# VH-VL binders against UPF0128 protein PH1314, part 38

Target 1, 225 residues: UPF0128 protein PH1314, of Pyrococcus horikoshii (o59052)
Amino acid sequence: MIKMLEGYYIIENPGVVPAERRFRMKDLKAWGYDLHLGTIEGERAYFISKTGERHEGETYIFKGKEYHVSRTQKEIPENARLLARIIIERGNPYLEVWLEEEDVKFPLTKEDPRIILKRIWEKEKLNQLLKHVRAVGLTTDFYKDNVFTQGIPLPYEEYPPKVRRVLREVKDIHRDLTGFGRFVFQYFGEVDKMHNYRLYWTLPTLHLFDIDIANEVDKVLGMLD
Below, E stands for the ipSAE of ESMFold2; O stands for the ipSAE of ESMFold2 at other seeds; V2 stands for 0.75 times the mean of E and O plus 0.25 times the DockQ between their complexes.

## First folded at step 19 (VH-VL; framework fv_lutikizumab)

Design p3 (from n3 with heavy chain G53S; at its last fold request DockQ between E and O 0.75; V2 from the best seeds 0.00; counts 0 for: pae O 3.4 > 2)
Fold by ESMFold2 at other seeds, look of step 19:
Structure p3 (fold): chain C 225 residues (1-225), chain A 122 residues (1-122), chain B 107 residues (1-107)
Amino acid sequence: as target 1 above (225 residues)
Amino acid sequence: EVQLVESGGGVVQPGRSLRLSCSASGFTFSDYWMSWVRQAPGKGLEWVAYISSRGSTIYYPDSVKGRFTISRDNSKNTLFLQMDSLRPEDTGVYFCAKQRGYSEGSEYFDLWGQGTPVTVSS
Amino acid sequence: DIQMTQSPSSLSASVGDRVTITCRASQSISNYLTWYQQTPGKAPKLLIYAASSLQSGVPSRFSGSGSGTDYTFTISSLQPEDIATYYCQQYYDIPWTFGQGTKLQIT
């Protein structure tokens, strides 16, 4: 949905922010984890460790419990799903991650999503996300102010082609990748070969843990630089 | 009925100026972005400027920047190109062209004028 | 700037022949490409936009294809009125640029 208000161009998909999302092994590895099958206190379980920290056949103590690694998984098991959700506790967001094998849930981690997102974005050099993130909760807000010359916002009919292409990319992200989003844009023109614009972009936090979506958002944030 | 008609071309000495005009008819001129495109004798096409519907967005390639000025008068359905400090390399036929629209992906030229010849010669 | 390279620079063919002209961009242009026809003494005429979309009123013997950096223009059965110079143009990023042109002649 595109809404035009005085001095703004708004791209909004009013869909539903999903409560939970399925992820791939690629995503878990990007978060910095290995997935293991083994035992916790002698009982069969799936669990994670930091990539490269634990090895097949290893037994170790973590937070007062004994872990044994039987196998380090190369892929998510065929009969299982890697799932995650964002929860808010006492004003703090947490990423809860679990593996669901035939309706049995194996908790993997509960961690501050800001720590994991920063790790991903630094490793993948997603500098637009790092620079412009403002808040992380059930949704993540980005704010970019690239205004160098005082002016009055232009209407869409005056936007140069490259700006139009950026706005199309945002619409496509909302439609094809996230199912929800709000993008608020003001364009002030091009001065000295620099686009003068301001944007505010709200996206579902859970989707930013999909590395392919994160890459696309970072690319779009930088297209006018 | 729908047409673009250029005028103002001629023969001038290097360093002099010309002002080209393009009259539009048969469509709502103020709804569309406009461009000038030139063609040197026996050569290919070169884009030289565009101007947005209200004139707030303008661009020139380096070959003409600082020497050429595109403008429009929407009340008279007329596009202009002021060409200053003319060089022999500016010799060619100058076409005005209408973009299909300002929607993403509609920036192609769907209407051209017949062109006006400009010769810059010592 | 995005450089557009057309091949061949000239081409001779007989009425009824299939004619193919190629255009290569120096970077991906995401199908933001037109083909124009210019008959001698006349303005360019739009034939194909968005790499493969036929302009209204243009005969179906004209077609375009391609993606990324490589694009092709085809006349399926050459007609006498098709003698012209053909240009590709990218409209992906400014400055907009044209290929050098392909002069099509009838044998």
Scores: ipSAE 0.516, ipTM 0.813, lowest interface PAE 2.6, mean pLDDT 92
Fold by ESMFold2, look of step 19:
Structure p3 (fold): chain C 225 residues (1-225), chain A 122 residues (1-122), chain B 107 residues (1-107)
Amino acid sequence: as target 1 above (225 residues)
Amino acid sequence: EVQLVESGGGVVQPGRSLRLSCSASGFTFSDYWMSWVRQAPGKGLEWVAYISSRGSTIYYPDSVKGRFTISRDNSKNTLFLQMDSLRPEDTGVYFCAKQRGYSEGSEYFDLWGQGTPVTVSS
Amino acid sequence: DIQMTQSPSSLSASVGDRVTITCRASQSISNYLTWYQQTPGKAPKLLIYAASSLQSGVPSRFSGSGSGTDYTFTISSLQPEDIATYYCQQYYDIPWTFGQGTKLQIT
């Protein structure tokens, strides 16, 4: 990990980002979906709908196929895993989500991750993520510019304690939660009780679909406000 | 050899000023954050101010904000406290203190001077 | 502001006794806590930092423990030279604040 480059403080974890990630029912609910067991064209399947849109016992047509809801799941089945990955098609990212039950794969959705992330962040009032996101692909970039004065950035040796603690929180997120990340930071001092700083933060997009990780990142982005 | 020595204390009337100095020796003064801490007679310790290694980060608690000014001259290995509009409540022994370092978690004081007494009385 | 409350304010003990002093913070300070010793007429001396880490050159009979809001300082076997006032201090958030002190005397 390198600390200084031309008035910047850099926190980088070079770890690996898994191609796919396991998620919990709470994450699926945060994305705005119910998980159902039932049939598609008479064959047993798991599938999703928007929360509250479909009910147990309901039969409906969606995209030319007949769906029947036998049960709305309260938790991920014991012998199943909720999985997702990010794929890029013609320069556009997609979140693919499926349930794997005893080696049988049930596709659930394939959607633009930007739409789902915005929905989560609005619902959960994660305002730092909403305001400062700049790009979403295999990784997600955040940029925050809270510099209201002209000057040169301070070296780390001049950072007040609260700023040092924010930097430790970033290191902990990279180490304990995401395994990968790059945080580039400049600090210009405190003027009129306002911290003047600039940051760029790159994180793995897939991890931002874990609502506990999203909450922690939002909290840290706002700690100097 | 490694030490901090305060000077400039004395007896003054309320509303007057004093300037305290703290001379550092035996370590690289410009590498360290410095503080002033005071102790009223028969009472506990109160932190008064800090200043960063290059002087760009400074803080005062409300009890002295606007009346006290911390500064340093790294070429002379000297820390200062300018104390204006002095009140009887400012009476006490004033210590300068060195922080261990500037990394996260190293903000504690690992070296203290012997102190200089300040009395504010009619 | 984070208030630090020491207990007891004064304590008498005999040489060889185990002495325990407590320090309670008004909010969690995440082990950003020091213990200082101040002998009469002298400057404070750092004994313990980070709640439990012993400063170089400090005798091993001194120790610290605790977490969150509750911290403890212990002298395992009191010696005559340990007669002093002891202070805790948080360095978690500004303003830095000290406990009121605990004056330790020999019976």
Scores: ipSAE 0.482, ipTM 0.802, lowest interface PAE 2.9, mean pLDDT 92
ESMFold2 (binder alone), look of step 19: mean pLDDT 93; pTM 0.942
ESMFold2, look of step 20: ipSAE 0.443; ipTM 0.785
ESMFold2 (binder alone), look of step 20: mean pLDDT 93; pTM 0.940
ESMFold2 at other seeds, look of step 20: ipSAE 0.330; ipTM 0.723
ESMFold2, look of step 21: ipSAE 0.370; ipTM 0.745
ESMFold2 (binder alone), look of step 21: mean pLDDT 93; pTM 0.943
ESMFold2 at other seeds, look of step 21: ipSAE 0.451; ipTM 0.783
ESMFold2, fold request of step 22: ipSAE 0.332, 0.426, 0.430; ipTM 0.729, 0.781, 0.785
ESMFold2 (binder alone), fold request of step 22: mean pLDDT 93, 93, 93; pTM 0.937, 0.939, 0.935
ESMFold2 at other seeds, fold request of step 22: ipSAE 0.438, 0.387, 0.373; ipTM 0.787, 0.763, 0.756

Design p4 (from n3 with heavy chain S103P; at its last look DockQ between E and O 0.75; V2 from the best seeds 0.00; counts 0 for: pae E 5.8 > 2)
Fold by ESMFold2, look of step 19:
Structure p4 (fold): chain C 225 residues (1-225), chain A 122 residues (1-122), chain B 107 residues (1-107)
Amino acid sequence: as target 1 above (225 residues)
Amino acid sequence: EVQLVESGGGVVQPGRSLRLSCSASGFTFSDYWMSWVRQAPGKGLEWVAYISGRGSTIYYPDSVKGRFTISRDNSKNTLFLQMDSLRPEDTGVYFCAKQRGYPEGSEYFDLWGQGTPVTVSS
Amino acid sequence: DIQMTQSPSSLSASVGDRVTITCRASQSISNYLTWYQQTPGKAPKLLIYAASSLQSGVPSRFSGSGSGTDYTFTISSLQPEDIATYYCQQYYDIPWTFGQGTKLQIT
């Protein structure tokens, strides 16, 4: 859905923000974790550790429980799904992550999503996400103000071709990658080879834990730089 | 009949000025972005400037930036190119060309005038 | 600036021949490429846009293909009226730039 209000260009996909999402091993590794099969207090379990912290054959104590690593997984097991959701408790967001093997759930972690997102974005050098994030909850808000001139925003019909391509990329991200999003844009023109624009972008927080989606959003945020 | 007709070309000395005009007919002029494209004798084509339908967006390549000014008068269906500080390298035939500025991917030139010759020599 | 390099600069062919002209960009241009025909003493005429889309009124013997940095223009069966210079142009990023041209002559 595209809505044009006076001085603004709005790209909105009003779909449902998903309650939970399936992820790949690639995503878990980007979050900074290894996945292990082994035992907790002698009972078969899946669990995580920081990448490189624990090794196959290792036995250790963590929070009063004995862990044994039988195998460090290279991929999510064929009969399992890596799942996560965002929950809000007392006004604070948490990322809950678990592995579901058949109908059995193995909790992996419950963390502040802002901590994990910052870790991902720093490691992957996603500087636009780092610089322009403003709020993280069920959705994540970005705000970028790249305005260096005073004036009235241009109508879409006057946007240069490069700017129109950016708007198409945003529409494609909402349609193909996130299913939900809201992008509010103002364009003031180009002065001294610098595009003058302002944007707000709201996206589902869960999707930003998919490293490929995070990369695409970062790329688009910087496309006019 | 859809048509673009350039005028105002001529022979001038280096450092002097010329003003080119392009008269448009047969289409809604203000709906379309316009460009000037030039062709040196025996050489290829070089884009010189564009202007959006309302005139809010204007661009020049470095070769002419600061010396040339594109403008339009939508009430007269006329495109202009003011060429100042002319150099021998500006010699060529100057074409007026029509394009859409939207939707995305419509920036190609679908109508050209016949051109007006400009010669800059001492 | 995106440089557009055409090959060959000139060629001769016979009526009925299949003619191929290539255009190479110095970076990916995402199919934002046109082909123009210019007969002597006349203005350029748009033949193909978006790398492969024929402009209205252009004969079907003309075609375009390619992606990324490498693009090809083809005349499937050369006709006498096709004698001209052919130009590619990228419209991906400013400054919009043209290839140097390919002069096509009939033997």
Scores: ipSAE 0.104, ipTM 0.647, lowest interface PAE 5.8, mean pLDDT 90
Fold by ESMFold2 at other seeds, look of step 19:
Structure p4 (fold): chain C 225 residues (1-225), chain A 122 residues (1-122), chain B 107 residues (1-107)
Amino acid sequence: as target 1 above (225 residues)
Amino acid sequence: EVQLVESGGGVVQPGRSLRLSCSASGFTFSDYWMSWVRQAPGKGLEWVAYISGRGSTIYYPDSVKGRFTISRDNSKNTLFLQMDSLRPEDTGVYFCAKQRGYPEGSEYFDLWGQGTPVTVSS
Amino acid sequence: DIQMTQSPSSLSASVGDRVTITCRASQSISNYLTWYQQTPGKAPKLLIYAASSLQSGVPSRFSGSGSGTDYTFTISSLQPEDIATYYCQQYYDIPWTFGQGTKLQIT
C-alpha cells in the first residue's frame, strides 16, 4: 500500500539501466590502470596494467602469457572505444572492461566492481560514497542516516529551501547524468543547526565508474552536512 | 481581490512589546509561506522571518532571534509577528509578504501588504 | 550570509535614457535573484524574478540579465513614472538579503 510509505519523498526515474557504457581515459586512470599497445604471445593487442607497474619496451609474463609493451597510451585511440559492463555470475558482480578498435574487441579486465569503486573513492576522497555505500550489483545502494533528533517526518511543502534544492539536484542527476535512479527521503527538521534526515539512493553501478558522476553524487550526499 | 493588510503598528518605548497582524484574502492562505520584511526610515529592506504554510518551518535572522515570534492562524487567514524586547533599531515599516508559489525556485515575494509603521522611542 | 552589493547607490537620468543598475552577490546564487521597485510611500513591487523573468503586468522596458555573482537590471527607455528606489534580492539561501537600493531620479 502506498499510504504505508507516508512520510517519504521519492524521486524516481524508472529508465533502463544500460547494459554497457563508454568511458574516457580519465576514467581508466581513476580506476588505477595504464593502457598499453603491444603484443600478447606475439599478437598485436591492447592490455592494461596497474598505473606505473609496466613501462614501454618491457616484456613480462602474466598468467602464463608473454606481454610486450610497445607504447603506453596517453589517450584512448581515435579509432577505438573504451567500454565496460556489469555481469552477474553465480550471484557475484563483475566489471568487464574492453577496448573496441574498429570491430575488434580487446579484453582488458574482469574484476569485482567493489574493489575498483573503493579504490576510486579513496583516491578521489569521495568520503560520502565510501561511508554510505551498502550494496553493489547492477545498481549501487547508498544509505545515510543523519537523524539526531527524531520527530514526525515533515511533508515536502514544509521543507526548508535548502532541502528542496538538494532534492532538485537529485532530480537533475537522474535526468541528466544517470537516466535511472531511485531516491527515498525523510526529513525531520533542523535542530541545533543540524538537518535531521534519512535517505536511500539507488543508482546504476556503471555510471559510478564515471568519475565526474561519482563526484556529483558525493557532493549532493553531503550538501546538508 | 488578492491582498495583504497589516495592522497593529504603533509607538512604544524600548523594552516593550508589540504584536503585528496581517490579514490575507483572495488566495488559499495555508498553501503559501509568509514572511515579514521591515524597512527603517529612509533605509533599505531587511527580511525578518518566514513561516511555512502549515507552520512547521520557521526561521529568524540573528538580529531578531529570541525576541520576535512569527505565527499564523490558517483558520482566520492571519499572519502574526510578536515583537518583544523592542529596541530603537527595530523602528520601521513592517510588511507582510507572500512567497511565490510552488515548486523549488519560487521563494521570492510576489505579493506585499501596504506595511504598518512601528516606532520604538522614549 | 550572502551579501548583495548594489551599484550605483543613486542615479540621475533623463526621460528616454537607458538606465543600468548592477547587483553583485558575495557567492554564486544560481539566478535566484529578484528586482523590486519601490515608489515613495508605497510597498515594493516585484518586477523581475529568476534574474531575467518579467513579472506579469510589468512593462517590457524593464529587463534583467546576468548569472553567477553578477546581475544587471535595465530600463531601456526611462519614463517619468519609473522614479523609484530599486532593490535586488537573493533568495538562494537564508537569510534572504537585499541590496542597499538604487535611488533613481530624473534630471
Scores: ipSAE 0.401, ipTM 0.758, lowest interface PAE 3.0, mean pLDDT 90
ESMFold2 (binder alone), look of step 19: mean pLDDT 92; pTM 0.933

Design p5 (from n3 with light chain A50Y; at its last look DockQ between E and O 0.89; V2 from the best seeds 0.00; counts 0 for: pae E 3.9 > 2)
Fold by ESMFold2, look of step 19:
Formats: C-alpha cells, sequence, structure tokens
Structure p5 (fold): chain C 225 residues (1-225), chain A 122 residues (1-122), chain B 107 residues (1-107)
C-alpha cells in the first residue's frame, strides 16, 4: 500500500514473506550449478555439482559417498519442482535447495545466500544490487543515498514524471513479482540534471534468487542515475 | 465555467522581451501542473515549459532554456511566461494548457486556452 | 528527444468515409500518446489519451490504437464538423513532443 508521511513516500505491499519458492533451471544455472540424475551410494537421486565439474557417466566420491551421474538435466523434470527456502540457524542465513519429485525430496545444497547472491550479481553485472545491498536475511535491505544538495523533501504531487514512473515500477514489482516489499523514498529535486533522493528498499531474499526479478530490481535502482 | 484565457501577446523586435499571462477559472488552479505550448504560423505544436502546482518543479526544452521563465501566482489563479531575448523563430500563438493530474500517466493536457499571438520581427 | 512522425500531412475525404492517420515515435513510448483535434481558429482539444482511451464527451466515431512506436487514429464515419488538424503527442519523456499534424478537409 502507498503511504505519504511527512517528507517520505512509502510503497508497501504488506503480504507475507513466503517460506519457500519454486525456481526454474535458468535460476539454478545462474546460481552456478548443474542438476544430475543418478545414484548416491547406489540409490537413485538427484544432486548438483558446479557447472561443468561433473559429466554424464562419471563416478566420483564426495564427502565420503559415491556418486554416479546417469544424465545431466537440461530442464527441471516434468514431474518435479525445484524448491528453495531461507532458514536462519544460530543467527546465520542459509539457502536450502531441493528437488521434489512426486513428494520425494532430494536435498541439493545448503549455502550462505550472500555468497550465491554476490556470485549471481557479479556475473550478471547487477551493479546497483552489489553497490547498495546492506543486509541479507529472510529479507534483503538496500539503501541508496544520492543527495548532493540538502533541501526540503518534495511532496509526491511535485515529483517530475520520471520519478513518478520509478515509484510505479516499484509498486509493480511488489504487486506482480515479490508479493511483499517496503520502499521508503525521499525526493529533494533535480540540480544540474542530477536527481537528489534517498531510498530504502526491503524485499524477500528468496525472490532475489530469481534472475528476472533481480534484473528488474537492479534496473529500478538505477532509473534515476 | 472552466477556462483558461491568455493575454500579453504582441509584436516586438528581436532581442526584446514579452510577458504572457494566463488566467484560470472554474477549477482549483494550485492543484494542477500547467504548461505553455506554442504554434508557429501554419506549423505544428511545440511544448515550451511546465510548472508544478506549487512551482517546485519546472522544465524547459533546450530551444527556450535560459531565455524563458515560467511562473505562477496561485493567489491570483494566474500562470506567466516571461520571454526574454526573443528571436524570429519564437513567433507563434502561445497556449496555456492544464495537465489532467499529477499521478503517473496523467500528464496529458485536458484543457487549453484560446492562445495569444506573439510576433518577433524587425 | 523523442521524434513523432505523423502521416499523411494532409488528407481530403467525403462525409461517411473512414479516415486513418498514423503516428510513429522514434522509440517505444509505452502507449503514452494523445490525439488532439484543432479546429480552425480554435485551441487543440483532447480526443484520445493513453493511445486508445476516449476522452469524456468525445464521439465514439473517434478511436485510437497501436503500441510501441506505431499508433493509429481513426474516424469511422467522417462528419462535416470533423474538419480540423489532428496532432499526436507523446508524454512518455520530456521534452514532450508533437507530430507535425494532419490537415483534414471534407470534399
Amino acid sequence: as target 1 above (225 residues)
Amino acid sequence: EVQLVESGGGVVQPGRSLRLSCSASGFTFSDYWMSWVRQAPGKGLEWVAYISGRGSTIYYPDSVKGRFTISRDNSKNTLFLQMDSLRPEDTGVYFCAKQRGYSEGSEYFDLWGQGTPVTVSS
Amino acid sequence: DIQMTQSPSSLSASVGDRVTITCRASQSISNYLTWYQQTPGKAPKLLIYYASSLQSGVPSRFSGSGSGTDYTFTISSLQPEDIATYYCQQYYDIPWTFGQGTKLQIT
């Protein structure tokens, strides 16, 4: 919901941060992994490896267990779902990823989400996300301070069209892509073709593992540059 | 009666100045962004400036930037255009126009005045 | 700046004819486009906003369509009072710009 408080413009979608989310093969690839079907200690399983590290027909030992790759998947199997969640253990966030095939769960990885997000953002050159991220947990916080001259914050009805369009893009991201978000914005005007503004943006961390959503957020963070 | 009425046009020599006025009636003037739009004789329309309801946001295209100044007096429901260093290519009819609103996507002109002629010639 | 190219520059048609005017933007403008009518001796009048939305009080014979860079304005059955010059205008990015105009005559 949009709120106009003294000196601030706030765009909130007060939904629920989802506990888990379904992902596509392109997301898993962006995270840096291949998906395999094969065996672990002789039992049929799905598992991952770093992109290009393991090949069809290969047998290898990992953490004391024998893995055999029967085939490397090009897509998520039709009867399966790639799922992930963010969990907090002893104050540290983890991305847990698994494949669910007809109610059978195959754990794939459990890693620090900050490491994976940085890898994605560097590879995809999402420089606004890299530069402005401040905290990663169940939600991720961004802070951008682009103020060159201090002034009185303008009310929304005084915002130039491009600034209003940025706010619309944020609202659309909250509504159409993330289901939850909080965007806090102050606008001080334009000096020498430079917009003077501050923003704070909180989004569900899990959604930032969707490469298309990450791209949209990065784009919006840079729209007034 | 909702209307915009321009005045202050005339014939002047290049390098001189004119000040146009636009009187608004029938709506809450201070709630709306206002623009000036000009039309050269026998030619099309050219947007020349806007000003926000409070006057905090103003823009000029390069063709008039530095020479024209848009302003408003909300207590008198009046929009102004100060035109300095006038050139022959500034000749035309100058219209006052109201934007529909300030929400995203509502920046089109839903009310126009009848225009005031400006001629810049030796 | 976004350039708006309007065609034809002038057009003659008979009462009852279907009239079509086109407007092309130099980049995508996301349907942020208006059509104005300017009758002789008068100010422009808004007909269509957001490419296809009809302004209140405008007859339904007027319509707009298109997307991206290519937009079309149509009068389904020309009437004598439609003699005017028609302009498209983008309001996607400043400076806001107009097409060159299409002068419509009835004969």
Scores: ipSAE 0.368, ipTM 0.748, lowest interface PAE 3.9, mean pLDDT 91
Fold by ESMFold2 at other seeds, look of step 19:
Structure p5 (fold): chain C 225 residues (1-225), chain A 122 residues (1-122), chain B 107 residues (1-107)
Amino acid sequence: as target 1 above (225 residues)
Amino acid sequence: EVQLVESGGGVVQPGRSLRLSCSASGFTFSDYWMSWVRQAPGKGLEWVAYISGRGSTIYYPDSVKGRFTISRDNSKNTLFLQMDSLRPEDTGVYFCAKQRGYSEGSEYFDLWGQGTPVTVSS
Amino acid sequence: DIQMTQSPSSLSASVGDRVTITCRASQSISNYLTWYQQTPGKAPKLLIYYASSLQSGVPSRFSGSGSGTDYTFTISSLQPEDIATYYCQQYYDIPWTFGQGTKLQIT
């Protein structure tokens, strides 16, 4: 829904954010991990390591347990699902990741999502996400202030075509990719070919671990630059 | 009756000025973005400026930036083009054009005036 | 700037012929493209907007298609009153630009 209130243009989609989400191997690789099949203390397991850190045939000790790598996976196994969720513990967010093979769950990691997101965004050169992230929890907030001149915000009817196209892209991201989203926008006009605007964008954190969604959000954040 | 009527064209020497007017009728003028589009003799069309309904958003391509000024008086349903430092290459017919609307994707011209001729020559 | 290239630059056809004009953009314009008709001595007239949508009051023999960089305008059965120059125009990004025009004549 779109409403113009007190110099703001608001795009809000009330969709539902799932409590957990399935991911692809390309996402896990973008997070900076390899997926291995092998043993932990002699018992068959799936586990991760940092990309390139461990190799097939390697045996190593990690946190007091013996790991053996039998095979580094190139794809998520056909009988398995890569799953993740965001949980909050003592006010801090964590990304929990596991592989579910048939009815067996293999915990992979529990990490601060800010660390993983920063790693993704640096590796993929998603500079708008890096520069403009404000907060990371169950949702992630972006704030961009590109106001270089004093002025009164324009109504939507005065927005140039390129700005209107950006707003359409935001609606499409909310509808097609993220479900829930809130985008709050002020536009002050163009001075010397520079758009003057302010935006606040709230999106479900879990979806930002999908590298294709992260790319689209980064692209849209930079469209008026 | 929905109309756009241009006026103010004429013959002038290089370096001089002209002011074109476009009178609108039959629609709520202030709701619509307006443009000027020109056509040199025997040539194609060239967009030269737009102005938003309230007049707060304006753009000029480099060919006329700094020499032309688009403006509007919504109380008189009139669009203007002030043309300064005129050059022979500014010669042509100048059309006033209305955009369909201000919604995303509505920036095409659905109404044109008949044009006013401008000749810049010694 | 986005360059718009029309082909052919001129064309002769007989009444009843199917006429096809193409327009190529120097980059993708996401269907933000119009077709205008300009009869001699008159202002341009909108025929097609958003690449394929027919303007109200325009005869159904006119149509548009295409996507990305390549767009096509078609007259299914040429009529004598269709003698004109036809222009495509992109409205994706400023400055808005027109093709050079296609002059249509009757043989």
Scores: ipSAE 0.487, ipTM 0.803, lowest interface PAE 2.8, mean pLDDT 92
ESMFold2 (binder alone), look of step 19: mean pLDDT 93; pTM 0.944

